VHH binders against 6-phosphogluconate dehydrogenase, NAD(+)-dependent, decarboxylating (gndA). Designs and how they scored, part 20

Target 1, 299 residues: 6-phosphogluconate dehydrogenase, NAD(+)-dependent, decarboxylating (gndA), of Haloferax volcanii (d4gst8)
Amino acid sequence: MQLGVIGLGRMGRIVVDRVLDAGHEVVAFDLSAEAVAAAADAGAEPADSVADLVDRLGDDKRIWLMVPAGDAVDATLDDLDPHLDGDDVVVDGGNSHFEESVRRAEACSAAYLDCGTSGGPAGAELGFSLMVGGPQWAYDELTPVFDAVATGPDGHGHMGDSGSGHYVKMVHNGVEYALMQAYGEGFELLAEGRYDLDLESVAKTWNNGAVIRSWLLELCEEAFREEGSDLGDVDDHVAGGSTGTWTVQEALEQEVPVPLIYQSLAERFGSRADDRFSRRLANRLRYGFGRHEVARKDD
Below, E stands for the ipSAE of ESMFold2; O stands for the ipSAE of OpenDDE; V2 stands for 0.75 times the mean of E and O plus 0.25 times the DockQ between their complexes.

## First folded at step 4 (VHH)

Design f02 (from c01 with G50A S59Y; framework vhh_7z1x_3; at its last look DockQ between E and O 0.79; V2 from the best seeds 0.00; counts 0 for: pae E 6.5 > 2, grease 26.2 > 24.2)
Fold by OpenDDE, look of step 5:
Structure f02 (fold): chain B 299 residues (1-299), chain A 125 residues (1-125)
Amino acid sequence: as target 1 above (299 residues)
Amino acid sequence: QVQLVETGGGLVQPGGSLRLSCTASGFTFSKYAMNWVRQAPGKGLEWLSAISWSGGSTYYADSVKGRFTISRDNAKNTLYLQMNSLQPDDTAVYFCARTYYTTDEYGSKYSFDYWGQGTQVTVSS
């Protein structure tokens, strides 16, 4: 089949390559001429605009969006919508908030599929895990594409109604946050504890049969191999947190406790503050009840 | 070296119009998507509009949709922003910026690697 791909960054290019490798045709567009040219070199048909892309696709339009979440998605949809009808299919493969995906699906003239995509750059070789929400018929129609983009036929699934794909992806990322925190805490204890340990060796041992083995743990082993057991000069600042925030917000709305996910998010936020007000107040409160000396910044 | 130079800013009354220009040099202008961004006093950077390398696709923030129009002339290495129905809250320094991709935990993200010195736009009665 023929797929239009809009957005040819790292992830978009992976989609293009995997779809082409599976024997499908691709029409590719990006705001960057270089990105379009690179896709063309890989075997995609280049488009110079969204309108051109739609024109090249003809009557049956199947379009995959891999643009940054937010305004870029809406702007692209605004550009596409005049050219689409109810028999067409648009996939948003980005990390949109699930409520926005519902909104967009309702507004879109075409069938709208929200596709959570997990796997990162490693997906180039392995494929992605795809969580897809939206109309069943549209999902079924694009099954060959999903087979190509995912790790295989088992690497993708229809989650349910509109928004469910991105919803499940959101929760996935929340779990990711908690797992990373758990690994971090464990290895911190091993690093700061009473034994002088080779943490690469520990990670390797766990990766080979332990209950907690995972890709994340494999990445821990890699980190220790490359950086050393003390992680060298790796900073303790941790960026990001939007998907974790969304997960916690949803948990609150649904009255579902997610203390580990929240704590992992809190740790990220805390990593960005060197002078915590809460700790400063705690320091001062010790004087209040115990007349303990207050450490000052100039001490 | 890459250079971007914005012009066309000034003082305008509410409801008025301005046309900003950005002249690019030091790179192949026709290969890059370009953007307009602004910074109001005491506020962060706000993305306003983007245009594809060919000019065939344009994108707008909701705050300026229907009022601002982005365009480009690749032969002249120039980016334009037509601003109509200007409002006091449009008062800001306006920058043209070249698009490049960055990667974060969410995947690909649009960012800017070069921008000009900016041009002041003041909307006041």
Scores: ipSAE 0.603, ipTM 0.835, lowest interface PAE 0.7, mean pLDDT 94
Fold by ESMFold2, look of step 5:
Structure f02 (fold): chain B 299 residues (1-299), chain A 125 residues (1-125)
Amino acid sequence: as target 1 above (299 residues)
Amino acid sequence: QVQLVETGGGLVQPGGSLRLSCTASGFTFSKYAMNWVRQAPGKGLEWLSAISWSGGSTYYADSVKGRFTISRDNAKNTLYLQMNSLQPDDTAVYFCARTYYTTDEYGSKYSFDYWGQGTQVTVSS
């Protein structure tokens, strides 16, 4: 089939490349001329603008968006919408908040599929896990594209109504935060514990038959292989957290307790602060309450 | 090195029009998306508009949609902002900025890697 792809960053290029490899046609546009030219070198038909992309597509337009979440999605939809009707399908493959996806689905002239995408840059070789929300008929129509982009036939699924794809992906990211924290704590105990261990060997052993095996654990093994058991010069500042924050916010709104996800998000925020006011106050209170010697900065 | 120089600011009466220019040097202008951003007195930065490398796609913040028009002339390495129906709230320093991709753990982000010095626009009687 013919697919328009708008947004040709790393993830958008993976979509283009996999769709082309599956024998489909792609019309590609990005704000960057370099990105468009690279997609064209890979076999996509380049477009000069969103309007040009629309002109090059057939009457039943199928368009995949891989633009940054937020204003970029709305701006792109504003540019597209005068050219769309109910026979067209737009896939938001980015990382939008699910409530924005519901709003956009209601406003869009085309059928709108919110597609949560998991797998990161490894999706180029392995394919993605795709969590899709929106009209069933539109999901069914795009199955050949989802087959191409996903890791396999079971690598994509229709989650439910509009917003459900990005919702499920959001929750997936919350779980991911908790899993990463759990592995991190376990390996920290092993690294600082009473035995001198080869952490690559531990990770390898666990990932072959143990109940805690996972792709995340494969990445732990890889990290220890590449960086050593002490993780070399890898920094302890953990960036990001937007979708984990959304998961916690949603859990609070629905009154569903997610204490492990809450704590893992808090640990990320805490990793960014070398000088925590709360700890400084706690130290000072030890003096005020118990008359302990107070550690001062640089102690 | 990359340079962006804004010109065309000044004093204008409410309801009036003004055209800003941004001259680019030190890079291949026609390969980059470009933006206008403003900062009103005592306020933070407000993104206003973007234009694709070819000039074929344009984007606007709701606050200026319908009143401002972004354009570019790639042969002259110049970005423009036509501002109509100006109001006192449009008083600000206006910057042009070059788009740069950055990638975080969950996708690509647009960022601005080079900025001009800004040009003052004052809307008053």
Scores: ipSAE 0.095, ipTM 0.581, lowest interface PAE 6.5, mean pLDDT 89
Fold by ESMFold2-Fast, scan of step 4:
Structure f02 (fold): chain B 299 residues (1-299), chain A 125 residues (1-125)
Amino acid sequence: as target 1 above (299 residues)
Amino acid sequence: QVQLVETGGGLVQPGGSLRLSCTASGFTFSKYAMNWVRQAPGKGLEWLSAISWSGGSTYYADSVKGRFTISRDNAKNTLYLQMNSLQPDDTAVYFCARTYYTTDEYGSKYSFDYWGQGTQVTVSS
């Protein structure tokens, strides 16, 4: 089939390459001429604007958006939507908030699929995991594309109504935060514990038959191989948190307890401060309570 | 090497108009998307508008849609922002920026690699 792709960064280019490899046609556009030229060298048909991309597609347009979440999605849809009708399908493959995806679907002239995409740049070799929300007919129409982009036929699925794809992906990321924190705590205990251990060897052993084996554990093994069991000079600052925040906010609204996801998010926030008011007060209160020595700031 | 120079800022009354220009050098201007970004006093950066390498696609933030128009002249290596119906909230330093890609946690993200020095726009009576 023929697929339009708007947004040719790392992830968008992987979509283009996998769809072309599966024998489909791609019409590609990006704000960057270099990105469009590189996609054309790979076999895509270049477009020089959103309108040009639409004109090159047939009557039933199938368009994949892989642009940054937020304003970029809305700006792209504002440019695109005047050229669309109800027989067309638009896929948002980015990291949009599920409520924004529902809003966009309601406003869009075409059928709108929210597609939570997991696997990062490794998707080039392995394929992605795709969690898709929106109209059943539109998901069914895009199945050959999803088969090409995903890690296999079981690597994509229709989650439910509009917003459900990004919703399921949001919760997936919340779980990922908790799992990363759990691995971190376990290896910290081994690093600080009573034995002098080779953590690369431990991670490798755990990833070959143990209960907690995973791709995250492969990344732990790589980290210990590259940085050493003491993690060298790797900083303890952990950036990000939007999907974790969204998951906790949703859990609060639904009154569902997610203490591990919450604690993993709180630890991430705590990593960004080298001096915290609450810790300073606790130190001073210990002096008042038991005459413990008060640590004071140098400056 | 790569250089972006903004001009055209100044004082304007509410309801007035200004046209900003950004002259590019040190790279093939016609191959890159360009952006306008602003920073109001005490606030973070706010993306306003983008234009494709060809000039065929333009994008606007909701706050400026219908009031601002982005355009480019590839023969002159110049980017423009026509600002109409200016409001006190439009008071900011306005930056010209070139688009590039960065890899985020789960994919690619548009970002900016080169910026101009900025030009001050003040909307007051």
Scores: ipSAE 0.416, ipTM 0.736, lowest interface PAE 2.6, mean pLDDT 88
ESMFold2 (binder alone), look of step 5: mean pLDDT 83; pTM 0.821

Design f10 (from c01 with N35S G50A; framework vhh_7z1x_3; at its last look DockQ between E and O 0.77; V2 from the best seeds 0.00; counts 0 for: pae E 7.9 > 2)
Fold by ESMFold2, look of step 5:
Structure f10 (fold): chain B 299 residues (1-299), chain A 125 residues (1-125)
Amino acid sequence: as target 1 above (299 residues)
Amino acid sequence: QVQLVETGGGLVQPGGSLRLSCTASGFTFSKYAMSWVRQAPGKGLEWLSAISWSGGSTSYADSVKGRFTISRDNAKNTLYLQMNSLQPDDTAVYFCARTYYTTDEYGSKYSFDYWGQGTQVTVSS
């Protein structure tokens, strides 16, 4: 089939390459001429604009968006809307909040599929895991494309109504936060415990038959291989947290307890502070209770 | 080497219009996306608009949609911002910036590698 792809960053380019490898045709556009030229070198038909891309697609347009979440998605949809009708399908493969995806589905002239995409740049070799929300008929029409982009025959699925794809992906990221924290704590205990352990070897052993094997654990093994068991000069500051915040907010709204996910998000926040007011006050209060000696700055 | 020079700022009454220009040199202008960004007194940077390398696609922040129009003339290496219906809240230094998408595991975002010196726009009565 013929697919338009808008947004040719690393992830969008992987979509193009995998769709082309599966024998489909791609019309590609990006803000950068260099990105469009690279996609053309790979076999895509270049477009000079969103309007040009639409003109090249003909009837019953199928368009995959891989643009930055937020204003860029809305701007792209504004450019597309004059050219779309109810027989067309737009896939948002980015990382939008699910409520934005519901809003966009309601406003879009085409059928709108919100597609949570997991696998990062490794998707080039492995294919992605795709969590798709929106109209069943549109999902069914795009199955050949999802087959091409996904990791295998079960690597994509229709989650449910509009917003459900990005919703499931959001929750996936919340779970990921908790898993990362759990692995981190476990390896910290091993690193600072009573034995002198080769943590690469531990991670490798666990990922060959243990019940806690995972792709995240493979990444732990790789990290220890590359940085050593002490992690070299890797900093203890953990950035990010938007999707974890979204997950916790949704859990509070639905009154579903997610204590491990919440705690993992709080640990990320804590990693960003070197001079915590709460700890300074707790330290000072020890003096107030029992006249304990209080550690002071500049000791 | 790379230079971006904004012109066309000034004082205007509320409801008025201004057209900003940004002249580019030291790189192949027609290969790059461009943006307008502003900074109001005592505030952070606010992205306003972007335009693709060919001029065929544009993007706007909600704060300026319908009032501002970005355009470019690749033959003259010049980026433009037409600003209509100006309000006191539009008072700021306006910058043009060369624009890229950058990508991480959470998606794509705008990035800016070269900036102009800015031009002052003041809306007051």
Scores: ipSAE 0.012, ipTM 0.528, lowest interface PAE 7.9, mean pLDDT 89
Fold by ESMFold2-Fast, scan of step 4:
Structure f10 (fold): chain B 299 residues (1-299), chain A 125 residues (1-125)
Amino acid sequence: as target 1 above (299 residues)
Amino acid sequence: QVQLVETGGGLVQPGGSLRLSCTASGFTFSKYAMSWVRQAPGKGLEWLSAISWSGGSTSYADSVKGRFTISRDNAKNTLYLQMNSLQPDDTAVYFCARTYYTTDEYGSKYSFDYWGQGTQVTVSS
């Protein structure tokens, strides 16, 4: 199979490398000439624009997008769409909002697959986890590519109709937020608690047979190994939150309670505040509440 | 050593036009993508437009699509932004930036390693 890849950052390059390693052909384009040249060195055919990439692809075009979510996806589709027909397939392998993915699928001249991609840089060795939404035939057509990119045949799946891939990945990230917060709170209790513990040793023990073992816990062990049990000078500011916000917004829309996911998002927002009006007012009210009771005693 | 210098800003009436220029030095301009990014008073940075290293691909934020046009002249090491149908809410400091994609577990994003000092655009009667 021949696959076009647009966007050759860390994850896009992993898609290129894994697809080439599986014996497929890749035509690659990126904003960066150096990224395109590096992909060409790995065996991809370089393109110098989206139009050039399209010209190099055969009759049934298969194109994987790994560009920034939002405007960059729409701009790339605007460039691609005049060259596409209903037998072509476009995969959005980024982390677009699922409603935007539905909108794009409706507007696109090709079959559109929304593909939530998880696994980070470890995907180079292990492959990614791929959650795919859109037409069944298009998913089936791309199965050889998904086999190459994923951690194996069980590492990808067809979730359902358009938007479902990004939807499932959005919720996955919400769960990840809650899990990271839970690990953080557990280790904080151990760090501040009554015993002087080696947290690297605790993380290692918990990751060998315990019920909470996970890749996140491998990352905890690594953090304590590199930074020490006190985490050195690692800052407490937590950036990001778009997928967590989207998950909470969807939970509210569907009236599904997600208190742990919400709380993990709220903790991230709180980490960014130098000063909180609500806490200052609460402190003032706390000191005043007895006076209020006394004042209302005869009223 | 790396320098990006914006020119062409100023005061313009609503509905008017301006052309911004950004002159690059200290690196091989033709190998890098470039963007325009703005910052309105009291607001964060807003990415507006990007152009690939070759000039063959461009992208635009929805807020400026159809009104602004990005272009480059690699022989002159110069990036341009043609701004038409300007609105009061286009008032901002406009920056050119050297651009690339970065990716992480959560996807790809535009990233910028070198910025100009900015040029002020004020849209007012």
Scores: ipSAE 0.385, ipTM 0.722, lowest interface PAE 2.8, mean pLDDT 88
Fold by OpenDDE, look of step 5:
Structure f10 (fold): chain B 299 residues (1-299), chain A 125 residues (1-125)
Amino acid sequence: as target 1 above (299 residues)
Amino acid sequence: QVQLVETGGGLVQPGGSLRLSCTASGFTFSKYAMSWVRQAPGKGLEWLSAISWSGGSTSYADSVKGRFTISRDNAKNTLYLQMNSLQPDDTAVYFCARTYYTTDEYGSKYSFDYWGQGTQVTVSS
């Protein structure tokens, strides 16, 4: 079949390559001419605009979006919508908020599939895990594409109604945050504890049969191998947090406690401050009730 | 070396219009997406608009949609921003930036690797 791909960044290009490798045709567009040219070199048909892309796709349009979440998605949809009808299919493979996906699905003239995409750059070789929400018929129709983009037929699934794909992806990332925090805390204890340990060796041992083995743990082993057990000069600043924030917000709305996910998010936020006002106040309060010495920054 | 030079800023009354220009040099302008970004006093950077390498596709932030228009002339290596119906909260330094997508499982965003020096836009009665 033929797929239009809009957005040819790292993830979008992976989609293009995997779809082409599976024997499908791709029409590709990106804001960058160089990205389009690179996709063309890989075998995609280049488009110079969204309008050109839809023209090249013909009557039955199947379009995969890998553009930045937010305004870029809406702008792209605004450009596409006049050219789409109810028999067409649009896939948003980005990290959109699930409520926005519902809104967009309702507004879109075509069948709208929200597709959570997990796997990162490793997806180039292995494929992604795809969580897809939206109309069943549209999902079924694009099954060959999902087979190509995912790790295989078992690497993708229809989650349910509109928004459910991005919803499940959101929760997935919340779990990711918690797992990373758990691994981090464990290894911190091992690093700061009473034994002088080779953490690469520990990670390797756990990766070979332990209950907590995972891709994340494999990445821990890799990290210790490359950076050392003390993680060398790796900074403790942790960026991101949007999907974790969304997860916690949803949990609050649903009155579902997610203390571990919340704590992991809090740790990320805390990582961005050298000192904390709350701790400074706590330090000062000790003087208030106990006349304990107040540590000062110039001490 | 890559250079971006913004011009066209100034003082304008509410409801007024301005047209900003950005002249690019040191790279093949027609191969890159471009964006306008602004920074208001005491605020962070705000993306406003992007345009594809060909000019065939554009995007806008909700804050400027319907009021601002991005365009480009590749023959002149120039990016434009037509700003209409300006408001006091549009007061900021406006930057043009060479633009590309960065997308991974943790998020997608516009990224910028080169910036101009900026041009001041002040909307005041």
Scores: ipSAE 0.100, ipTM 0.598, lowest interface PAE 2.3, mean pLDDT 93
ESMFold2 (binder alone), look of step 5: mean pLDDT 83; pTM 0.816

Design o01 (framework vhh_surovatamig_d1)
Fold by ESMFold2-Fast, scan of step 4:
Structure o01 (fold): chain B 299 residues (1-299), chain A 125 residues (1-125)
Amino acid sequence: as target 1 above (299 residues)
Amino acid sequence: EVQLVESGGGLVQPGGSLRLSCAASGFTFSKYAMSWVRQAPGKGLEWVATISWSGGSTDYVDSVKGRFTISRDNAKKSLYLQMNSLRAEDTAVYYCARTYYTTDEYGSKYSFDYRGQGTLVTVSS
């Protein structure tokens, strides 16, 4: 199969490399000429523009977008749209909001697949997990590409109609926030608790047969190996939160309780403030209540 | 030292036209993409248009498509913005910016390292 890839950052380059390794042809474009040259060195056919990429593709164009979410996706689609028809397929493999993906699908002349991509840089060796939404026929047409990019045949799936791929991936990220917070709290208890523990050894033991084993736990083991059990050099400021926020917003709209996901997001927000007005007021109110409560208990 | 000097701003009536120029020095102009960015009163920076190093590709923000034209003359080391059908909303300080691509997890985006001091465009009767 021949695949166009637009966007050659770390994630897009992994798509290129895995698709080429599976014996498919790739035409690659990125705003960075250096990134295009690197992809060409790996065996991709370089394109000098979006129009050039389209011209190099056959009649049934299959194009994977791996550009930053938001305006970059719309700008790329504006460049592509004059060259597309209903037999073509465009995949948005980025981290787009699912409502934006539905809007883009409605406007796109081609079949549009929203593809939630999970696995990060480890996808280079292991492959990604792909959650795909959009027309069934378009998903079926790209199955050979999804097989190449995913960790295996069970590493990709058709979720449902347009938007469902990015929707499922959004919720996946919400769960990830809660799991990271849970690991953090567990190891904090061990670090502050009654025993002087080697947390690298604990994480290693937990990741070899225990019920909470995961890739996140491998990252915990690595952190303790590199930083020590006290994490003394690591800052407590936690950046990011867009996918967690989107998940909580959707949960509120659907009236679904997600207390653990919400609390994990709230903890990230709290990490960014050194002195919180609410805690200062609470201290003053506690003082006021204590003072007043002594006045007249039996009146 | 990289130096970018904008000119051509001024007061113009709604529906009018204006042409901005930018003179570049201190770097190999023909090897860089160039952009126009603007800042309206009380607002942040807004990207307006980009032109590739060769002049072969141009991109515009949706609000100016069909009205503005970005162009360059590599021999003269100059960048231009032809602004037609001007609106009150186009009132801003316009900056010439040296443009390069930065690549992150998901691909490349426009980034700017040097801007000129700007030229004010006021669209008013």
Scores: ipSAE 0.016, ipTM 0.395, lowest interface PAE 6.5, mean pLDDT 86

Design o02 (framework vhh_surovatamig_d1)
Fold by ESMFold2-Fast, scan of step 4:
Structure o02 (fold): chain B 299 residues (1-299), chain A 125 residues (1-125)
Amino acid sequence: as target 1 above (299 residues)
Amino acid sequence: EVQLVESGGGLVQPGGSLRLSCAASGFTFSKYAMSWVRQAPGKGLEWVATISWSGGSTDYVDSVKGRFTISRDNAKKSLYLQMNSLRAEDTAVYYCARTYSYTDEYGSKTSFDYRGQGTLVTVSS
């Protein structure tokens, strides 16, 4: 089939490459002319605007969006929607908030699929995991594309109504936060514990038959191989958190306890502060209570 | 196998200049953005500069703007960093890195999937 792709960053380019490799046709557009030229070199048909991309697609348009979450999605839909009808399908493959995806689906002239995409850059070789929400018929129509983009037929699924794909992906990311924090704490105990351990060897052993084996643990093994068991090159600042925040907000709204997900998010927030007011006050209160020496900035 | 090999580091006096080079192999160099990242003694990794796949756009951390210039030669599969007016605080191991942008919950992000062994730059009197 023919697929339009808008947004040719690393993830969008992986979609293009995998869809082309499966024998489908791709019409590609990005604000970067260089990104469009690179996709054309890979076998995509270049478009020079959103309108041109639409004109190059047949009567039943199938368009995959892989643009930054938020305003960029809405701006792209504003350009697309005058050219769309109810037989067309738009896929948002980004990490949009599920409520925004529901809003966009209601406003869109085409059928709208929210597609939570997991796998990061490794998706180039392995394929992605795709969690898809929206009309059943639209999901069914895109199945050949999802088969190509995902790690196989079992690597994608129809979650439910509009918003459910991004919803399930949001919760997936919350779980990922908690798992990364758990691995971090375990290896930190081993690194600072009573034995002098080769953490690459530990991670490798844990990933071969142990109950906590996972792709994240493969990444831990690679980190220790590349950086050493002390991770000396790696900063302790942890960026990110939008999907984790959304997960915690939803858990609070639904009154579902998610203490491990919350703690992992809180640890990320704490990693970003070099000078925390609460710790400075605690130090000063300790001085007031027990006359302990006060630690001061630049000590 | 992706391989990146840096060279050109060394000892230089404050105010001096150095040119770093990186030779790439094992991937289609002309289709990837490239970056220089550095790690000062006892510090984490700091991004320094990025150049687009075609060389048409460049970006720099504020502390090196006007002093450093990133460039590339796609025919030679090579990346360069011209460092002028060097300061003691520029002392670090410098790595070239294959660069990619991806869409996540924060929009498009720049990340590094491969880097070389690094080359040491020491700025001291």
Scores: ipSAE 0.000, ipTM 0.133, lowest interface PAE 12.8, mean pLDDT 86

